# Ledger of designs, part 2: miniprotein binders against Uroporphyrinogen decarboxylase 1, chloroplastic (HEME1)

Target 1, 365 residues: Uroporphyrinogen decarboxylase 1, chloroplastic (HEME1), of Arabidopsis thaliana (Mouse-ear cress) (q93zb6)
Amino acid sequence: SSSSSDPLLVKAAKGQAISRPPAWMMRQAGRYMAVYQKLAKKHPSFRERSENTDLIVEISLQPWQAFRPDGVIIFSDILTPLPAFGVPFDIEEVKGPVIQSPIRTEEDMKRLHPIDFEKLQFVGDSLKILRREVGEHAAVLGFVGAPWTIATYIVEGGTTRTYTVIKNMCHTAPDVLRALLSHLTKAITEYVVYQVEHGAHCIQIFDSWGGQLTPEMWERWSKPYIEEIIHAVKKRCPDTPIVFYINGNGGLLERMKGTGADVIGLDWTVDMADGRRRLGSEVSVQGNVDPAYLFSPLPALTEEIERVVKCAGPKGHILNLGHGVLVGTPEEAVAHFFETARNLDYQTLFQNHVPAEKAEPELVV

## First folded at step 8 (miniprotein)

Design p19Y (from h0 with D19Y)
Fold by ESMFold2-Fast, scan of step 8:
Structure p19Y (fold): chain B 365 residues (1-365), chain A 82 residues (1-82)
Amino acid sequence: as target 1 above (365 residues)
Amino acid sequence: SDLTQRLEELLQRFWQLVYEIRRLMREGVSPEEIQRLLDEIEKLFEELENIATQLGNPELAFDIEELFDYIMELLASLQSRL
């Protein structure tokens, strides 16, 4: 198929000539929207909302109907694929995500099996519907957690602030951890391909917990598995761009580029001009407006968006926040963000002209 | 509800702290001010976690953890300027 028919976001990911940056937001659908809150009261189980095709589609389309972003990401959870390869989880009211039977030993590893897509039909069906409804106007995005991030949930038994179990396993049970990471790499690769085959134009890999490693440890315990996934996916789905994001990634940018990802997502703490310079021109960038700017007066938000876009350059930029949408974000600010992105023009932003300090010169002859 | 109103008040207090940290990044900060901010953040998130528990909303627990990560990352940026 012709690259000219690709959505704006896909063209940007590939570094192709475009007239403006495409825009979408991490955590695009969610509680900041009144329509989401109303639906959540009617369907209070998060597992129901994230595992029912009709609800996934309705929720994923809520920001599309309201704001017309250039990307529509499937409403889902990073833990969603886990039961399909042998790791059941619950989302509990007080604790959040809980994996009641963590994997920490060779014996525990026997519970793992190849990914069973019969348990994930709601993902494939949802992507197919989303592609049909918005695919001519916006890119459909799928996503997945990186092996290190998913392994952290599995071995810790849920969310952690200490990372004690997984960090200890690096020293006391490295063969078990490598076996787990290898199994996750295979399952994640198949899950990415599954999402692409069912409608995703683009995939984002989240290594949310990768930032908790030193750069040397990240290169040992995370990077090789991500590289394997990207390499395998590019062979099977050569036209699908891969976006790679780590929270707090300022110290890892060059190493992230080394994974073979098409687009590197910059954290909000990274200066866009510095990030762009460090990454060079071979890869595209995503981000990285500080989500706090959505709480600023709208003119200040416009100014910050234009500043970030100018620093990113006239191609290979997917405008986004440098973090997910935070709870309490005003819907008016989100609408303004996307309206601002649609009204940008690279020719106007990057025209070479002498700046005028005064409306008219004070020359008197 | 009363709990929903309390949640909104705590979220407003969160954004006031974010604004203060950003202001201090421009104006300068002392170690004593960093300690005060740490103490205030700790109290705020204890209250947010209690409200999330009372509301019985697991998705809100994820949102609160994201807010915590965000403000701690911002505070780390401030601390590096000392």
Scores: ipSAE 0.313, ipTM 0.730, lowest interface PAE 3.4, mean pLDDT 87

Design p49L (from h0 with E49L)
Fold by ESMFold2-Fast, scan of step 8:
Structure p49L (fold): chain B 365 residues (1-365), chain A 82 residues (1-82)
Amino acid sequence: as target 1 above (365 residues)
Amino acid sequence: SDLTQRLEELLQRFWQLVDEIRRLMREGVSPEEIQRLLDEIEKLFEELLNIATQLGNPELAFDIEELFDYIMELLASLQSRL
C-alpha cells in the first residue's frame, strides 16, 4: 500500500509526520451507548450479534455514526475464531462463555485442526463492508487474542480468576501446553492475515492474561509465540501495522517492545512520559487516558487528554484509553474525547512546549 | 426494576471504593487497610456478578469483570506504594 494514502491512524502507527494524534477506544461499541442497548434488547443473543454480518456491521458503525473516531474496530468476541480450529464454545445465560471440552491432554489435542475460514465468513464479509462504509475517513481495525490468553480460556474452560489449570500445566504438562500454544500460533497467524486480506488496515493483539505472569514466565510462555505471529504477519502483510496490548503491562513494556510490534499500547496505570522514555522513539505508542476521566467534568478530561498527548510526543501516538470503555461511561464524555482529539494541532500544542529534562536511570556512567 | 436499582447501588459503591483507593494513594495506606479493601471488593463483585446472572445478562457480566480488572489494577498500584 501507499503510505501517503494511509488513514491517519495507520500513519501514526508507522511513525509518519501527521498534524494531530488519531483517536479510537478499546471496547468502542457497547452498552454505554443507548443505541447499542436498544439493539441488544431486540437481538438478545451475544453470540448471534457477534456472528451475524448485518449486526456486526451495524454495531461496529454505531460509534462511527455518533462520534467519528479515527478507528473503527470490528465488533467481535475474542473466542470467535475458536470453533473454526476445533474448540467449540457457548455463551450461557448464567455462566457466560463456556468451553464444552477443555484441552488439557495429548488426547484432547487430537480435536484441533487447521483453521477453517468457511466458519468465519461473517468476519471477512463484515470487514469488507466496514472498509467500504468508512472510506478514507477512518482505519478499520481487526483484533485477536494472543496464544497465552486464548490457551488460558481453552484449558480453564472459560473465564478464570485463579489461572489454576494453566499454571498447573506449566509444571505437570509443559509439552502439551507448548503443543497447544504452537497450534494456536499457527491458527492466530492465519486469522490475522485473513482479517487484513478482508479489509483491516491495522490489527491489535490482546494478551489480556499475560499481565498475570511474572516477566520471566511471560518470556517463556507468551513472548516467543507472539514474536512468531508478528514475524509471520509482517512477511505476508508488510504494510499492516500491529498494535500490542497487555492489561497491567507496567512491568513488561521493554519486553513487549522486543516482540517486533509497531505500536505498544500502554495500560492506564503507566505514566505516559515514563512509558515513552522506556520504549524510546523506535516504536509508536497507544493510549493511555485513564477511563475514569470520562466520568470527570469535561474541562478536566480535556486537560488530561492534552497532558497525555504532550507526554507521548508529536509523532507515533494513537490516542486511546489505557483500558476498555467502562460500563456507565457517559456518551457526552466519549463525544468530547473524540472532538478534543480532532481539535488538537501538534504545531500549536508544541509551540511553547520545552521538553522536560529526561530522567536517564539506564545511564551507567 | 428491583434488581436494576440494586445494580445501580452497587455500581455507586464501586465508584466510592475507587475514590477511596485514590485518596489512600495520596495519603498513605497500611497492609491492614489493603486487606480490608480486598475483602470489600471481593464481596462487591460477588454481588454484582450474581445480579448480572439473575438478570440473565452474560454481556453485563463481561462489563462487570472489566470493572473488576480496573479496580484490581488500581489496588495493585496502591499496594506497590507500601
Scores: ipSAE 0.463, ipTM 0.800, lowest interface PAE 2.4, mean pLDDT 88

Design p49M (from h0 with E49M)
Fold by ESMFold2-Fast, scan of step 8:
Structure p49M (fold): chain B 365 residues (1-365), chain A 82 residues (1-82)
Amino acid sequence: as target 1 above (365 residues)
Amino acid sequence: SDLTQRLEELLQRFWQLVDEIRRLMREGVSPEEIQRLLDEIEKLFEELMNIATQLGNPELAFDIEELFDYIMELLASLQSRL
């Protein structure tokens, strides 16, 4: 279903008629903001910042207070839900996230259990507060990692540059890997529903490391689990749009559309016109301004935003970067990005656009 | 801080490498130039991660990983044009 009371971002996700593209940014809160850096000095533990309700809310609202984006994404970590279903992790000074006891064998799998939301109350409480604070002015976004991406962290023991363990498991322990992915699919589905029930208007699924697979391998090891999650979430939360993003996704767009996601996030390396053509008008798109444009003179940034918006078309577009905000990005450029988005008008931008109702009678085979 | 100044210098070098890769995407590139870029990127990444370690800042390490994900995607795009 659709409603006129939905936030602008939700209407865009559903392909509804709107006056301008909504805008938000991946990694919206972060070190590019002076206010974030000051808070991080007072609370130096990243895990504390991502697991304390007051800090999560304060950080998530920093870009809202400064820039008034159309979406407010909860400040959180992709690994946050892991301890709740049996995979504890730590954040080490040198390596970052570390999973001291990786899961690689049938014996290791015995540590997994159904997700325990008593361990994730800070997520639910934060979402409720964010929903209240933004009111009718923005959509609140939750997010989750896809099963392949989460499994990679779990079996590799943390971040990886080689993907050696998980790629080897595809050949040497496929039954163990399938069992792990199945467990993650169930836990992730419940976590998405939990976020929606606690205030998220919209959920983004990140398969950040899915791009490390060939398209055939991605269809085998990632796509089926994402489809299962989306199907289950749509059944239980039918009004909640799902955005799907993969880093480096140029070769995967048509396959990503096949997952049933409402919105496909385009990587910054994809030409928006080509991406839109390949995906068609049935699905909505998100992105995909190159984050490097935020280091350009403001007029050049305006031109690039307008170019991307024109290529995406007059509906079904959530303006974003095609990557997360990069450290060192000038706050002035971020402010300009959101101000530019607010000042866009689809009718002005598409002066020659024929309304959908009149276009159909004139179409010829 | 000496570490903060060094971080800024290395981030400036990062953006210089990004600009160089974009120039090569227009002008053309050799396999030898791609190998040189990869070597430079690897050295830069090691120095940036060392600074994040010295500062005791795992979130800066995450931000550095994001920067190198970005430049590696750009380098892959350049390499596919060969």
Scores: ipSAE 0.352, ipTM 0.737, lowest interface PAE 2.8, mean pLDDT 88

Design p49W (from h0 with E49W)
Fold by ESMFold2-Fast, scan of step 8:
Structure p49W (fold): chain B 365 residues (1-365), chain A 82 residues (1-82)
Amino acid sequence: as target 1 above (365 residues)
Amino acid sequence: SDLTQRLEELLQRFWQLVDEIRRLMREGVSPEEIQRLLDEIEKLFEELWNIATQLGNPELAFDIEELFDYIMELLASLQSRL
């Protein structure tokens, strides 16, 4: 009944008939924009920028004001919800995010508690303001890290390039790791519902480090928890589409489809036509323009966007990059990406693939 | 600043390595060339991390991690062709 008032991005996520693909970008707000760099100079603390409502709103709306994407994702950090359920963190000048008290034992688990939304009011307030500001012209996106990805930060004590502690825990402390993943699943489920209740039209789940697992290990340590989250969220928020993205997901597409997500984000290394064939028509797709094309001449970017759109098909496609926007990306290229998406017309693009000789005679005169 | 200029030079080197990896995907690659690329990437990112440290900017460190993830994924795609 409300489907006609849904934003274009939500209609695409649901596989509904639309005239063009909606478009947004992962890491849409950020350092590639001069206005962001100027604001960051005045407010140098990343935690301040990600935890202050006025700053979150201003930053999230910078790409909206400049480029008018079809999606506006809340400016936030993947670690933002952690203090609210018992895992404090700091952002250090040299090392980046640091978790002062990693969780690695049954004793450490006692510090965890149910998520406290009094500590996350800046998220809810920001989403409400973003929803008001974009009206019917864009979808507001919330996001969350998957349990495996979040557990990796927690047990490693911050960013890792080796995944040594969490991989060792799979063998030496599997019961502790399962208990941690279970707690995270509950906290993440509540955080997703909170974001929806406060204005998010759509949620993206990032399992950024799930791609570091073999498919069999991902099936064991990540997929079940993601399925539990998606099932619980769809039961409580049945009208909210869920997008699922993993970096380097070429080997995981069929397994990702199995999670129950509405939209599977394709990594930029996956051929869109192959991805669509492998996923079938039951799910929508997001992506997957190589972010390097934003450094190419604008006509080459246009051709690549059109190629990807044609491969994705005339419905169930959210145009995006197959990766986050990279530092140094020209703002002109980002503007051109969104302008190109707005100027696309599915009827024109796909009518040109039908020979004129296939036109049917008129049934009624 | 001199650090900003050095950062720009390293980012140019990053894109040169990306272009080289893409060329090798078309032309073919040897295990020795894969090892050379790994060594050059390691050196490049060690310098990028050092610049982020000197600038005192942890958010730039996140941006550099994203560049690292991108080029390593590209390299993995190249390695799968061996």
Scores: ipSAE 0.441, ipTM 0.798, lowest interface PAE 2.6, mean pLDDT 88

Design p49Y (from h0 with E49Y)
Fold by ESMFold2-Fast, scan of step 8:
Structure p49Y (fold): chain B 365 residues (1-365), chain A 82 residues (1-82)
Amino acid sequence: as target 1 above (365 residues)
Amino acid sequence: SDLTQRLEELLQRFWQLVDEIRRLMREGVSPEEIQRLLDEIEKLFEELYNIATQLGNPELAFDIEELFDYIMELLASLQSRL
């Protein structure tokens, strides 16, 4: 087929025949790695590390050099594209990410402009280098936040534990919120296409804070904008798979499938066999090992990986955690996860095939 | 490093709460117990964010947000048992 040269992860995303599941992890590069901690000590600014091409490339390649995952995600921040369309931010030592001037009114909306890629050249340059470095041995992943998640940062002025401003805007200023979401949809679409054009094999959309909405509210305030992005990206970049992930997505799986994404990332709280049954065969899945298993004895981790893989089935599965890597995760456990994935063989695992909907999930011990 | 020791104590408390929620998922739970867990989680994360502020490490704030997200998803799973 014309896709025979695609990396393993891309073949899995497209539901093509493969010998084993590809594997990568959300928050793959980071503080759990000694080499990252050493680099962060030398370059203490997170903005510097996420906006300097050489540092982005070095950090993104740290887990690939150490563990050889099947995916290499660009080290970046969900807020990285924001200054390029009129929303400056800083990551302050005490407060973390801060949006200097939140957008909450029609007047505030006048600060927004079309995305300016001159301000994002470090992203494009980094992706180009990563693509060259990994070749066909791994997929390069770009990523972006969904409009709802990005809008939450913008209107709240940074991180939030209450979601008070954005939830209130759904009722008190819905036209302003819709205008903001529409602008974000256009900017995000262009940013995804930019990442693909500069080397990303695959894009993951994160609607991390979409889980704060009821299914009906998510259908109203998030889904339409994500559908628009996916439709536009698929039209312009037809060979690029889109992975879609929401934290706490058990109640949203069928609605997430409805967005047109190629791969639905399952939260760790979803039983993989149940998730596969609900999503059907027309879409691929990603996940969904509970990140707490990385703190378990290695044999228990192996058993859980094999259980998840068997439930997902012999194709259309990208092995991952059902959440990002948690603080304190042992590097040895991450190494074991990727080694286990490489040593899996679908032929061996499915000699006595049990359909996913009849498989019983193993509980955390 | 008293702050580092305090951080480790709070992270241990985090895993104790995770274990308790896991136990309640198997054994059953009351609305009153869920409210108690919410109160303990809120207090724990208030303290964790205060430690992050005192240590002046913005990446620790990201780590804490990941832990908060994880335990709140676990609590939501427990609440669905009712």
Scores: ipSAE 0.493, ipTM 0.807, lowest interface PAE 2.1, mean pLDDT 88

Design p52V (from h0 with A52V)
Fold by ESMFold2-Fast, scan of step 8:
Structure p52V (fold): chain B 365 residues (1-365), chain A 82 residues (1-82)
Amino acid sequence: as target 1 above (365 residues)
Amino acid sequence: SDLTQRLEELLQRFWQLVDEIRRLMREGVSPEEIQRLLDEIEKLFEELENIVTQLGNPELAFDIEELFDYIMELLASLQSRL
């Protein structure tokens, strides 16, 4: 594809010259919006909302209609692809997502099979519609969980706060865990390519639970599989940028850069100037406004957005929160965030900027 | 409803804990205070999970888990300053 015809977000991801940062938010569609809450009352099954093409499209377009972000991410669940490769799940009214038959042994591994896209047609159909509706004005984003994060759900049997089963498997069943991670790597690679082929301009990989590992453990148990996915996807979809995000990633930035991702998403706890310095200019960054600023007075939110943008620099920045949108976030604050981003101009913001290499005179000895 | 009002009160307590952790980041913290914060967070989220269960809304449970992740990341940032 022609870089000149790419959406603003894709140009930013590729580090190309642009006039302002594009902006979108993780967890962009959801319960903070009144229109979402009304739809959820009419269609109370979360699984129905995440697996019905018409509902996925309607929900994904709600923030687009209200706020006109530069990115429209498909409304979906991190567990959505799991049944397509042999891991069924249910969403229970009290417990939320549950995997009734966790995979923990060599025998359990026999249930896994290659990904079956007949079970995921609602994803592909939704992406095609989203691309048609907004593709001239915004980037369509797909997403997927990283192998470590997905494996955690599978072996724990659902959500977890302790990570006991998967951490123990690193020591007691490392061969089984490696086999599971390898199968997930292949399934995830195919799922990413499927999303790109059906309309996604850009893909975000979430290793949400990777931050729970030490850097050494993450480099051993997560990084190699992510790197394999990125390499395979870039070979098959060379024009599609990949964004990589981990919750609590302050200690992992340099290792995340090593995966080959085009864009590194910074957690809100990372200072943007420090993160940018550590990552250098050859990779783009995403983030990282603290979502708590959406609960602040609007002038304070504007000031923080401008501070983050100035720290990230005049290219290679996708403005976002450093976390997903939190429950109770005022819609007015979200509208203000996107309006602020649209009104930014790099030329104006950086007209008094002194290049770092020339900021101080050479020391004469 | 009473359940909706109680949810709002628990969310206010969440933001009060966030503000307290931010204050301790500026002033300094002891290991004993971190343990107290962990205990208060666990109690708050037990109450949030109970009210979400009573409301019968499994998707709201995902929102509560995101709040838990957020405050635990904030607490981890505080712990790294010790």
Scores: ipSAE 0.496, ipTM 0.817, lowest interface PAE 2.2, mean pLDDT 88

Design p53E (from h0 with T53E)
Fold by ESMFold2-Fast, scan of step 8:
Structure p53E (fold): chain B 365 residues (1-365), chain A 82 residues (1-82)
Amino acid sequence: as target 1 above (365 residues)
Amino acid sequence: SDLTQRLEELLQRFWQLVDEIRRLMREGVSPEEIQRLLDEIEKLFEELENIAEQLGNPELAFDIEELFDYIMELLASLQSRL
């Protein structure tokens, strides 16, 4: 079932009939905005900005106040839930995120415990406030990292470009890695449910590092845990759509569909028409405008948005970039992206009605 | 100020390199050109990481990794045309 009061984005995720695609952006709040840069100068600690309810709410609402996207994603970090289940981290000024005590052995695994939501009250409180502030006008999105992606941070001790430790563990300590992935699966499932119970209309799962695996390795080391999370969440939160995104996912689309996600986020390198054909009509799609178009002249951006929307079809499409918004993106281009999305009309794009029957322009108040 | 100016110059070079890769996607490319692009990308991102480190801004490090992922995906698309 679905209520007629569901936000446009939720209706799209469920493949329901709508008049236009909803739109939001991955990395929607951030440094490309002057108001964010000003706030970050006043509050220079990223941990403070991502763990203080007032700051989380203010930052999450900056793009909504400026651009009125159809989705408002909570400003947070992929590592935020880690201390709550036994993996503390620091964000060091020079190196970024650091996990001083990586988990690589059976002995290290003893530090893990069930997720403690008393350590995550700022997430729940922020989601409640965001839900109240956006009202009927947007969907609130939560998010979480997939077990493989989170395990990579934990065993590598922070960010990595080589993936040496985790790839080596697939061969030298597979039982430890499976135990870690199983613990993460339980913690992530609880964290997703927590976000839904505190106001999220929709959840996006990011397996950012999943694209670094061959399809066979991804199906072995990532897919089963994501599938378990999705099945568990849908049993407890049956009305909440789940979006699934992997960077560089062109070779994984059919396998991603197999996880049971409602919406598959297409990477910007995937042709939307090909991706739609490969996924079929039983699942919704998200994306996938190349973020480089935000640096193009505005008419070229409009044409690309319309091209992507036409390829995705008149149903089951959440317009987004096929990547996070890139540093240096002009705010004017982001504003134009969302204005273009609001002005689209499926009837006009697919020529089902004469132009005189077009809907009246919406007032931006 | 000098570091901020240098960051802006490196970001401009990033977009120039993206434009060059897109031009080569239209005009054709050789294996030698691919290797040159890989070398230029490596040098550019080494410089970007050093500037982010000097600025003491860990958030910029994440932004720089997103730029790296983007250009490497674009380069992979170029390589598939060979």
Scores: ipSAE 0.443, ipTM 0.800, lowest interface PAE 2.7, mean pLDDT 88

Design p53I (from h0 with T53I)
Fold by ESMFold2-Fast, scan of step 8:
Structure p53I (fold): chain B 365 residues (1-365), chain A 82 residues (1-82)
Amino acid sequence: as target 1 above (365 residues)
Amino acid sequence: SDLTQRLEELLQRFWQLVDEIRRLMREGVSPEEIQRLLDEIEKLFEELENIAIQLGNPELAFDIEELFDYIMELLASLQSRL
C-alpha cells in the first residue's frame, strides 16, 4: 500500500507509479552557490554552520529557494554525531576534521558510550523546521555515515588518503575493530531513528570509504554492520525508505542490494542500464549523471539526463548525480538540471515508441 | 584576489586533465601515458592544497578532495583498459 500524501521522492524510492523521476543532488547546498559563499564569509566556522539550528536551516533551504529540488537534505557533517557517543573532533583551518584522541586499543574503547541526543538537539530541531517548511512539496532527507566509513575517521584521526591505520587494524587488532564497528552500528541505528522521528522522510547511508575495500574485505568489514542497521531501522521505522551509496561502487552493486536497502545509489562510473540489469526490478535506483555534465552546454546536459532516465526505467528512479556537486559548478546548470527533471514525463519518454509486435498488421484482401 | 584567480586557473587545468583522460579512453592509452597523468594529477593537487591552505578554508579543502576522488576514479577506469 501507498499513501497519496507521500512526497514524489518517497514514492519513487518505494517503486510506486509516478509521472516523472524526482531529483535531488548530493552536496546540494554548498560553495557552488554565491549565497552560500556569502553566508560562509559571515560565519567562517564550518562547525558553527553545521551545529547552529538557524544556520543549518538557512543553508539547507538555499537550494530549495533557488531550484526547488524534490529532496531537501539537512546541511550537516558526517562527523556531527561523534561527540554524542564519546568521540570529540575539531575542524581545523589547515587539516580539516581532526580527532585528537583516536580509538585504536581496548583501553581507548572505554571512552565510548551510548549516544546522547541532548548533544544533538540542533539536528532534531533543524529537521523539524525543514519538514514544516518544505514537507508538503519535497522530501526531507537525513543521512549518516556507515560504520566502516566512521571507524576510518576515528582510527585514522581524521581524513586519510592511505587508510593505513584501519587496514592495518584488520590484521593486527581485528577484535578491537569489530568492537568499534559494533558500537558504531548501535549509535548509527539510534541516530537514523532519531532523524526519522524528527522529520526525515528518507535516510541516505554513505559508505564513502567502503569503495577503498576489495569486495571480499567489504563483505567482512562493512556489509554485516550496514545490514544490521537497515534491519533494525526498518523494524522501528517501516515506512521510511533507505538509500545506500558508496563512491566507486561498480564492483559492489549486487552486494549492496543484499543489505536490504530500498534504493541503491549508482556511482557516475556505472552505466545506468547495466546497473539496472544487475540490480533487477526489486530495488529502486538513484543517480547517476556524471557531475562533469554540469560543466557542459545545457543541451548536452538535457540529453544526458534523458539518456540516464530512459536507462533507469519508468519507475523506481531518483534522479541525482553519481557523485557530489563539484566545486565551480555553475548555478545555472544546477537550475537547468532540476527544471529538466520537472519537465520530464514518463508517458512521453516511454510511450513514443510503439513496439513492432503491437502494431496492427495490414491484411491483404 | 590573486589567490582566487590562481584557484580558477588550477580548476581549468583540472578540467583539461579530465578531458584528456576521456580522450585517451576513446583512443587508447599506454602505461607511460598513465604514469604521466599520475604525475600531472599529483602536481595539480599539491598546488590546489596549497591554495586551500593560503585561503584558510577547510571547506574548500573538502571540495578539493572531492575533485581528487573524481579524477582518480576516472583514471582507474582508464587503467582498467590496459
Scores: ipSAE 0.450, ipTM 0.803, lowest interface PAE 2.6, mean pLDDT 88

